Miniprotein binders against p40896. Designs and how they scored, part 14

Target 1, 331 residues: p40896
Amino acid sequence: MLMPKSVALLRIRYTLEAALARGFTTVRDCGGAEGFLKAEIRQGSLNGPRLITCGHAISQTGGHGDLRSGALPASAFDSCSCHFGQVGVVADGVPECYKAAREEFRRGADFIKIMGGGGVASPTDKISNKQFCDDEIKALVDVANSYHTYVTAHAYTAEAIQNCIKLGVKGIEHGNLLDERTAELMAELGCYLTPTLVTYKVMGSDQFSAFLGPENSRKNTEVLYKGIDAMKIAQKKKVKICFGSDLLGPLYGYQTQEFRIRGKVQTTQEILLSATVTPAEMNGLGDKLGQIKPGFIADLLMMKSNPLDDITILDEPESNILFVMKEGRIY
Key: E = the ipSAE of ESMFold2; O = the ipSAE of OpenDDE; V2 = 0.75 times the mean of E and O plus 0.25 times the DockQ between their complexes.

## First folded at step 5 (miniprotein)

Design P8 (at its last look DockQ between E and O 0.70; V2 from the best seeds 0.00; counts 0 for: pae E 3.7 > 1.5, pTM E .339 < .8, other shape alone 10.485 > 2.5, unsure alone 53.747 < 70)
Fold by ESMFold2-Fast, scan of step 5:
Structure P8 (fold): chain B 331 residues (1-331), chain A 85 residues (1-85)
Amino acid sequence: as target 1 above (331 residues)
Amino acid sequence: DAYVVIENGRIVEVGSREELEKKYPNAKIYDMNGKYLITDGELVTAEVIIYEGDPEEALRRALEKAKELGDEELIKRVEELLKKL
């Protein structure tokens, strides 16, 4: 978020330690976690999940990753230290997109995250706004391909999703307004969908209505309503589905509620595969992570009860996880 | 019951208790008495994890969780394993 770097780093440290304690041994961060944190976790200076990072989410001016209000001058964020640790960076035009993507890789990114459409929490855009022009998306994809990795895009609408995947984007985050034709195309192109249903449920609650404000609350209701239907469409069309929460700042503690919500539309096996095998495959780690097999990294949860019988026990990690093992070490 | 052998942070073998105890006689054993194991993927019912790393650390964490959950049988089992170290 928009805060001093030291405060942002303390919050990220707490967030990572808590995520590991909740049973997540690997986490893909789609904006905010910096690549150098991976070395600290690897060296044991910081306890947390193995990180797969993008650095900053790349946004057009006035897009979902542009957190400036309409009242701020165009020069806002240029030299203000209080914006250290922000989720997004703004890039317009092909040259700036090349530079932004290369900068994220220079800083240790494993993949590129872009804002391909509008969203709930952004101050000036609409969910219906298609974002970036085709040449800008092509530039971002070209850079990711040169690093032998991928671009994933924030997108809700069929229009935004189709535009992104036709231009080589591999992953779609959210996808709450997905239609059957778009799901067919995603399956045909081998794309991955990461639904994030819990964020809309939590942000739509009475406790957090002030967090969004009236305009963003309207956006939230739209995406929440259609999210369950989108999941059913994606499964019917055999889209590859990953697990995510997209919880912002103080909401991150609700991360495990996604298991409970998914239980309304997926089998327990489908949910577990979406949280393990499928995301490992997406990130080129399908031969190292996601299964209890010889040669695989020893990331294990010891459980009091069988989540195949009841997936909601993963939403109660304190009472159901006996220990978390990451790379053969107990946490 | 499925048993998992871990060396240097990796799974090296999955099999039966009798087979793995014979093959790895010097391994330190963590025994959860039929509790469930989930990793990134397929579920197996785990009884014993053969752990080459720091088994004391693993057992101390398991004891802490067992006490938190009030599982008296599991507490006794983990305490017995700690005494064997």
Scores: ipSAE 0.443, ipTM 0.762, lowest interface PAE 1.7, mean pLDDT 78
Fold by ESMFold2, look of step 6:
Structure P8 (fold): chain B 331 residues (1-331), chain A 85 residues (1-85)
Amino acid sequence: as target 1 above (331 residues)
Amino acid sequence: DAYVVIENGRIVEVGSREELEKKYPNAKIYDMNGKYLITDGELVTAEVIIYEGDPEEALRRALEKAKELGDEELIKRVEELLKKL
């Protein structure tokens, strides 16, 4: 996000083309992919997945989507990150939340992403933080409802998750510290969970651990070890689970490793459903995507062998995907 | 075997070869000898994709991928189809 906008856009293009080649025919982006990219992909001027986008993630001042150093003045936000491409925007108070959400929809967003709790990569928050006041969250949900779509929230802790879903948030991203009571509530309310285990494994590896500062490294370590337990809890309580990786920049090539990690916790059928049927349902596309049935869009992977026998073949796409078809076109 | 009919970027029909060849006599048959991912928990073994779009472009992309994977049977099958164009 700290590079020129023209370079950031070229890197996004190549990232999207690579994701399509790895078999991802539809991608939901929770921050960073601008809505105009959807038209370019639809027209064929870009080769890439179908995009479901939120534009920018909406954060409070000092929250997870606020990537400014604590030493920078508040005014630095207006000229630095926003001008050169960035994952989030800041809104404080109900009127600003209304405006921020409406602006993202004006720019072509399909849903609203908010920061409902603290994160790992952001400099000024803690995982334990609850973010936004209740009236701010409700305002964001009300705007999304008026556009007949949903809010999804970044949240790790049971408390942050419960606060969000009780106020009408439909999706939870990550959820690594989910407990049984919260999972019961998610299932009761019909909420969706998108775990993203690979990003914490990669960021904790020897190769990449230096990209985090000391506090962010501690945050990452905590969520890494808890993520598997949260998956087991979510499965036990029958929470609707979607597939996600939450990888950024140079880490994006690791996204297929999520299949391998989930193979240690979920059945192959559960993993395939989480990458196809369930996210299509979440996004109002359950009658168009995610299944091989008449009337559905021809998004297909032709595999050399059966992933139901061995899910790890999806983590080896160059060796196992014969072709990727999106909307009937082979890529 | 399950056969998949694709037209204008949509799956039109899934069925037996005999039924679909009768219903779509002008369809080009692409016998890819591959398997589709099953998204509803059932394995669908499909030996061919029936496609009405741009068959030359589709076959050339499939040939490129088959060569990358070293699938000699698929390479031969796709090259035979390209020659019939």
Scores: ipSAE 0.201, ipTM 0.636, lowest interface PAE 3.7, mean pLDDT 74
Fold by OpenDDE base, look of step 6:
Structure P8 (fold): chain B 331 residues (1-331), chain A 85 residues (1-85)
Amino acid sequence: as target 1 above (331 residues)
Amino acid sequence: DAYVVIENGRIVEVGSREELEKKYPNAKIYDMNGKYLITDGELVTAEVIIYEGDPEEALRRALEKAKELGDEELIKRVEELLKKL
């Protein structure tokens, strides 16, 4: 659901402050966060986690980033409109892919996000769809490489994942339908998997039954249970795993439930590394973030109880976090 | 127990209390009563040594949170630290 720009602006302060209060000192946004927010947070005019942003997720026509209904004309998604609150931008062919990626970098993106396969929340695609042609993905990767950064892709299927990573994509978001062969290839290529199990759990709950239409609800059910198996396979094959939630709109409050879900398939230490060291490395910040070490940024949680004894303590931050320190300031 | 020295938003040193107090005699020590510090997938029982910054603001926020949590032992410890500032 597209949030009006005015409503997004009114809620952004609360959303960022709440994420910081939950213990997230750095957040990577994979579609929708505007680059100006990073400046406001650095200047202290806005309290929140440090942001790493891609701007808009780049999608083909009719792809997962194209939220138009099949009944709307092509002109209904004019790329010239103020994209505030839109997750995606549409680009078809190599020249448009170059332009789209360069425009996101011009706006201050730190990396590129692409839709490499079909999604759950999009109205006109199937999960089984491979998205973009090889030349389009290669074009996006070549632009990101020229800026010394990476491309990450939304992809569920083994086919879509393998297609992206063979073309130089370094991140896979979700990956719920990966197989052992795909996980082996991801580990070999040093690709990062970011599972987002909580989004499917919450969207599939009775409380949010109206959040997805009937077709999107069916797609959500298909990937929900497979995501746990995908995590086990990825862990077994030693894929680099990042923490993620991918919650939309009113669902942001459930970010910490990812800790509880992952506790079924990962050790507490593996989960904590996925939320600190591994994502810092992925974003070229492994020398500055994610460790209690001399020379690192002082991003710290002071906790009432030891999450190594029970990872679910991190799902109850209101009761268990005494304070959040970001860059030596207590919040 | 680990102790952390922070200057200008960066960790400067991690070590024992005795070593760090000797090296940074002007640092303000925040004893969080054996609470756990985490950032790198490991947990340490830690005190935070702040060499630079506003120690009063930090302790006031800790006190507010300790009150919200009903942690009487932490409340008492933070109040004792505030009296020494």
Scores: ipSAE 0.516, ipTM 0.760, lowest interface PAE 0.6, mean pLDDT 84
ESMFold2 (binder alone), look of step 6: mean pLDDT 54; pTM 0.381

Design P9
Fold by ESMFold2-Fast, scan of step 5:
Structure P9 (fold): chain B 331 residues (1-331), chain A 92 residues (1-92)
Amino acid sequence: as target 1 above (331 residues)
Amino acid sequence: SGTEIKDAYVVIENGRIVEVGTEEEVRKLAPPDAKVIDLNGKYLITDGELVTAEVIIYEGDPEEALRRALEKAKELGDEELIKRVEELLKKL
């Protein structure tokens, strides 16, 4: 919609400040965060987590990042300047994929996000739809490799995940329909999985399921029920697991509930490593972030009690976090 | 990486961790002009590792940091912590 940019900036500011207050000193954005926000946070003009961004998520026509309904003409949104903070861009064919990935890096992206399979929130695709052809994925990976970084893919199904990782994709977002063979391949290739269980729990509630429509409600139900099993498979096969929420705008308040949900399927130590060491390693920051060691950036949570004894205290940050420290500064 | 360290001290300088160690080791290594804030409460500090320790903040404003700690302690209703932070603030 046509939200004034000033209002959108105030909402983004409050969202980022709230995320820092909940204990997140670094956040990876998988579509839509503008490069100027990183600069403002670095300069101290805006209080918020350190941002790692991809710019726009790159999608094929009719894929998960293509938010146009089937009723809209092909020219819709292609060059529409009225969209503030676009989450996705459309690219088809090898040349367009090269150009799209290079454009994101020109705009300050730290990594590339692609839509490797269907999703819940997109209007015209299905979860079972494999997205992009092999040559398109190779092009996107080639560009990321030339910038010494990675491609991460939205993917739910074993087929979509296997296709992506065999072509050099390093990260998988969600992965709710992962099987044992695929998890074995992910572990062998050193791939990272970022489950986002809280988003399906929230979106599956009676309050929100009606807004998804019948096709997307069916998609949501499918990924919700299998998400827990996928986590167990990934843990068993020793896949590297990161922490994520994939919460849409106003749902960010549920972000810390992911710690509680994960406590049903992972140990507290596994969850803490998934939120600190593993994502730092994935993003080339394993020598600077995620550990309390000499030489590391002083991003610290001062807690009233030990989260190894009870991970759910991280889902109650106002009561349990005494201080959030980012780069040695108390917030 | 998943290691729990008890009664350790963390020294921070210019936004980075400089030392992690025992009180004796850390205080010896602090420069003579360093301002050290000692928040005695054996608080958990975590960023992939768990540390129950007193926090040493270096190159900061110790009065401001302690006043922030006092406000948090009051919000939590922890009378023992409030008394401890007030004692530290008086010693500045």
Scores: ipSAE 0.367, ipTM 0.726, lowest interface PAE 2.1, mean pLDDT 74

Design Q1
Fold by ESMFold2-Fast, scan of step 5:
Structure Q1 (fold): chain B 331 residues (1-331), chain A 84 residues (1-84)
Amino acid sequence: as target 1 above (331 residues)
Amino acid sequence: GDPEEIKKLLEELKKLGIKYLIKNVRVNGELKDAYVVIENGRIVEVGSREELEKKYPNAKIIDMNGKYLITDGELIKKVEELLK
């Protein structure tokens, strides 16, 4: 888990190159990838997908982005908490939230990521914990609005999701415990949902259960069983759905298995829209990315067969992708 | 053989800064004589017409030989229209 920042950056290079090879020409990073990486990829100093970044995920003390164990003193600092480097920063109270969000934009963030509820991988919180008070969330949204962008929140429960979106949060990551009323509200407010079903499937396997420990494995099982049902509810209520994996460090290679899992709820057409058009729209790029049209950036996959006939061909990129083109260049 | 044809196509596609015309791609699961013109990292024109070769006489022609291109939001929009 813990590693020097320089080692994390070397591993990030491999991860980015592999993601592009798997067919992802643009990736939105929800914590850990810093704004300077975007410039390096644009300049060709680093190979990988085009990055849309938030910098650090902003968390309350003891929240999902606070990776300190309960045994550590309040003064303890962890500068590198995962395979990608430092994922989160802690901010409490309105002034610290303003400062934290502004700092991420100073460092090149395109949007703000917050921890609006508990999660699976964090050591001290519960999934049921609603995180941040209303004034803190309002402060974070206010900063994002001043930069003409958005806040997205990690949230699983109906309570956490509703709290976030009523306060102006535009996106919800995960949403595995969403209910029908919450989906209706999301659709009414024009919010985006990014389900990440593959991470719970992979982390729940015998091979990786030790990664989480007993309490976090319990959390994982809870969100996995509800995730497919939540996605069906969101689809039925016409929530705007994006594509994501939320895979940590060594698990990132399983990212393409999300296509197969989505097939339980979405049509192949809906899955492809959720991976192309809808995320481009969310990020203000709907006129530049996600479609084969005049004026659009030449990001293309050449496939041996039609993903509209069988979405699972995208789960096997080495066998089914003949080339990946990004900005007219073959990788 | 087919693998050697694909290898040649990929080598051609790596030569950027040239206007490319990609033809004979499959769109919406059907074989179409579809043309995609790429210049300097952007899509310039899309059509299903042999006349695009005349419009772009200096374009390097890349024959996809019935392979598929994605992302294809235009296919998805057409399907949405059918479902209305």
Scores: ipSAE 0.206, ipTM 0.614, lowest interface PAE 3.7, mean pLDDT 74

Design Q2
Fold by ESMFold2-Fast, scan of step 5:
Structure Q2 (fold): chain B 331 residues (1-331), chain A 88 residues (1-88)
Amino acid sequence: as target 1 above (331 residues)
Amino acid sequence: SKYLIKGVRVNGELKDAYVVIENGRIVEVGSREELEKKYPNAKIIDMNGKYLITDGDPEEALRRALEKAKELGDEELIKRVEELLKKL
């Protein structure tokens, strides 16, 4: 069972405070954080990064965002319920997709997150399952365009990625089974890829492998290495790459280990750009965030050592960050 | 409040750079002589050669882009990059 909304909100506070302390001054949340939390952070009720939110991830019935088991009745899912709809909402057919996307914007979302393909963690779908029909994706993109923002999709396979981006989806989360043809199309269309390799590494560790069981542990390791290869392909084809972790709950503390993993594929400068300039550009903030220039918001990290010489110093923020500045305030 | 961060390393080298912050925004980046004169009452954060996380040098990136655009004979890209360099 999903935790009650009130308990989740209390835990989000600790997650956000810790993320800021680890050096993240802006965070894009791809499901679970509600838009009104942005006001609480601005008011100082919460010490945390600036939030860019989507609200609920929108999923088809039986898709990656549908967290009901096959044993639960259809009536168990309520889009207003915090028990089954905390991170996701289910929408089927064009009218429901329009309504779901509009509801997220009414709740303060900055962009729309959809489940464009299957995943590892969902109970009833497979990674190979194509999700949503073309008209449903077009509806979701149409709403996002009317709000002058974008849709990003959870997708692993070349088929799911190509289907989404051909229909106007701007971002792909994960992309672990990306091929060269798909990367070429992403680059041509100006799409963004956000790999999330650390989540597979952490879940495969001795501390957390018990959560997966032996079959899922094998799948998890396979998805990690395929994701590294996919990132090499994306880098070669010059896809725009952002920084992400996809870590949930108690695993969020490991998010900085992504810097080391990226070092297998990207240069130190490329990694820093993927964590600053590129995501600012994706979110329409390229003239306000990610650079040390007049007119920009004063979000800065002060380090003991040069991360250009060794990116792994960012994996140990407690030892290597002298201070975090967000909007000119030192934390 | 106003802050003056001095003695920072940019792109791994000590530039003796200064960054002025006011009302949560970067106001100016420049040399010691100019900025100490303009902002005499700013609270000084003296980093004494510590490293500031940066996106790199945008001028250098644009100069490399211009060289590549000229190599490729892309007249539209050449014009665009030259306009961006003029604004720095």
Scores: ipSAE 0.314, ipTM 0.685, lowest interface PAE 2.8, mean pLDDT 74

Design Q3
Fold by ESMFold2-Fast, scan of step 5:
Structure Q3 (fold): chain B 331 residues (1-331), chain A 87 residues (1-87)
Amino acid sequence: as target 1 above (331 residues)
Amino acid sequence: GDPEEIKKLLEELKKLGIKYLIKNVRVFDGTEELKDAYVVIENGRIVEVGSREELEKKYPNAKIIDMNGKYLPGDGELIKKVEELLK
């Protein structure tokens, strides 16, 4: 991004303040947010959600995070709208994977994000492509374990998901093409799934299909078609499910529409748990965040109506949220 | 609500410090729904949650926010602002 740093910071500031106003007191960024932003929010120099970051998503050459193979619009990238740098870095072979993961932790990452399979937004890979060899994934997991945290992987297919989780990957982003056997294995291993259904709905519109191009539009349609079925399978097999949107840039404002989409598959209680308790547990914060109980950090939403009766009121935060509290402070 | 009214409420809540008791709210606490709950907050932390009016007696120095918008003795200005926000 070749704009003055002050302009970039103002845009990021707006995005973070807006996310907090929409009811998100904590956000996990899966690529692009710099670790120093966490300190600024914590100190009160920047208003926004508490941030959990991975730095750059780590990709193999020619994988989902390798952007050197053609022109992709920034709006196609798999991350929150906190972008002002590169979302991905490329690493091949065990030594480069060790170095890449260690570099992200040096820069303040809380976890590691890898590209375990192909995706919609990358120029040359297929959704069906398994990415990284087993030794590379083991190296990335080894580094994350040494920092007492986890690796999460972008992956759509049963093959890519099974490969990642058998090697110690704890989180799967998307998972639109998982099957029943894969969901059983995820539940057995205590893995977390973060579906991101709203991104395919938005990116499948006529406006954004032009930016994706014909091949990426085909990929998008494939994952959208299967995403709801994957959610049903994951629920049935009792996979731990988190809340995500995978929206970026100007599209981040649509993140609350994910609540409405989830309502087609999950109960209101299941949706609320996927946005509070389950992600707190995933990030080692289950004793501090996600519940209104003694000893917990005072993060809460004050609502005009009960989302347990109608989850879609969370899709209209300006009309339905009286105030957002984060760490006992009202915003 | 009016943005100007919300701003005033936020400034008054900040002046109370981070010690207050929210009452007459429905709470989803992460495991169950409480229909008529009291939430005690102190120094950015949840101190106690319950459905009993005894919490007002247990925390006599907490500033009370009544989400039913009812007037509470000793905090009339804050309660009026909450009533306006709820309307």
Scores: ipSAE 0.504, ipTM 0.757, lowest interface PAE 1.6, mean pLDDT 77

Design T0
Fold by ESMFold2-Fast, scan of step 5:
Structure T0 (fold): chain B 331 residues (1-331), chain A 93 residues (1-93)
Amino acid sequence: as target 1 above (331 residues)
Amino acid sequence: GSKVIVVIEGDDPEKLKEFAKRLLEEAKKYPDAEVKIFDAKGRWVIANGQLLTGDVIILVEGDPEEVKKFVEEVKKRAEELGLKVVIIVGKEE
């Protein structure tokens, strides 16, 4: 017989080791990973990628991160770690937002994640819903600024994205219904976009569509259809683009398929920049990670073949990676 | 500790093999520097969309002063043989 926390630690260990083996030396967790995991990896107690964490995603009551009252497994979809506790906390009004953000930093968060709009699988919200009022978002941004870091927001629609970035939000997760005007504003403000295209491909399969109701299936189709178009708009307007998968639990293994999907819209060089230089810059690590230069941390992949000739070799790490190096150690 | 990767490029496999053998002997003079050598002909390190190619990859880890001295000897000897050298310096977080 195993205690619940012992089982959770074994699953976390496996997931983190597998992510390193797939070539990820640094991972940004957008909800659910606790700050202590970061410390344990740094100390060598757990093998895995370097973690950049937000703790709990912060949601309004009835928003995308409010998993109460009939939460489906799919409603935790915005976190890449479903093996560890609750992914979201609820805060309403400026004082609760200040307290929630400060609590995440007290617990070791590197940045703040908020739900700025509705989601595909949320039980009570629509994809078109704008979430939080302006004062609440500003409060969350003010706390992040005082810690010399940023807020990133789950948001799909032009309205939700514009509302967030005008109030100082630096990052947008997903952004599948982005328009040209919004992309221009994002570029002007120096905002970062993290598309998660593989999520819609995997969740749109027959295996997983059964877990979505008719309305959520319509939302998923709308988001999927617009995702590639949004990516093209973002590229055209020179938005800073990061790499993400937004996959959970057993689906986390599909994360490398994002490289193949991105190849429909981005050049191989652009994809590699999105997975290395641009995320490092976003997280204040542009002088330490993402490049091969004197003084940089020795995080490296040695490949059997040239990924510039075929980006899909990154989707087959077991066959194509000779070794993964993190901080000068071979894994 | 100091961590360094040295990538060496050249077209003569016998020259590279002899060079690697001599470097392993040289490494014995620096007991606080661990040296690992890989034959990496035609293989790539990826960063910033750029490719770094090499025929020999040398991983050096240990005491900063000994690592620095060893890496300087590697660079000097490689350049004397007309081999191209790229040095990547790492640091523990």
Scores: ipSAE 0.005, ipTM 0.302, lowest interface PAE 11.1, mean pLDDT 76

Design T1
Fold by ESMFold2-Fast, scan of step 5:
Structure T1 (fold): chain B 331 residues (1-331), chain A 93 residues (1-93)
Amino acid sequence: as target 1 above (331 residues)
Amino acid sequence: GSKVIVVIEGDDPEKLKEFAKRLLEEAKKYPDAEVKIFDLNGRWVIANGQLLTAEVIILVEGDPEEVKKFVEEVKKRAEELGLKVVIIVGKEE
């Protein structure tokens, strides 16, 4: 989705400031956030979470990130995290994949995001849910490895997930159609799963059903249920699970409702680990973030009540957070 | 300037009250170090994916030498009372 850059910047500023106020001191953006935002936050010119960015999501021709496909780039089933200009870039063949990944790092990316599979909007899409050939994925992983970081993939189906992780992809975004065999493989390979259940819950609500229509609203609810089941499978098989929302534009305010949804399948301890230690480890920051101890960056969340007794208090930040501290500054 | 967070753990309210009194007097000796004390009575912080019960959090900001001396005095006084002190250095700007 294209909009005037100045309007997009004003909106993202509000979104970032609000996310920090809700208790998020670090945020990973999986498509579209530019490196200049990281600099402004570091310098204190913009209040917001520390940003970990990938730049543009890399897609094959006709893949999820290809704006020429005739579909709008954002949907309830295949939501990307950012609407600054283009969220994706197209690359086909090994040389273009090398060049695309290197360009994202040149622009300040911390990791690489790829579209490893199709969306779940169409049931007939199951037959060809593979995106990129093996050599293309290997090229993208090779570049990320040379920068001592990782590739994460948008993928819903067991086939797409297995194709990616067997080739060295470290993270999977969404994973709503994960099966037991795939979860076992993910655990064996030390892969990370970031479910984004709140997006489907919010889009499937009565408030937003008018925007989707009855057909799409029902499909959205189906994807939510499958995602909850996938979470149960991932927990059972001890997959490393991170916290995410994948909410777009005005829906970003519902970000904290993910804690409530996770409470249906994870213990409070598991949820807290998925939002602190586990994502810090995934991003090579396990020695700097996610813990309160000497030598770590001074990021703290002070609560009025014990979230271990009731995780849903994190879904009501105004009532339950006394202050948020990021890098020793209180917000 | 220098920024340091001091997290103090304890299970004895009387010892914490005594510590707070000593800390208040000590802070007067370091006019170029700004001290903010957060009472965590009945509250928690999240660390290492764990819910950590902390009794007092102290944020110290200011002149590096004054901050260092004040933090060292805080550590000394906490140890005298048998309180556990965790010192966290804020990210340098």
Scores: ipSAE 0.013, ipTM 0.431, lowest interface PAE 7.6, mean pLDDT 75

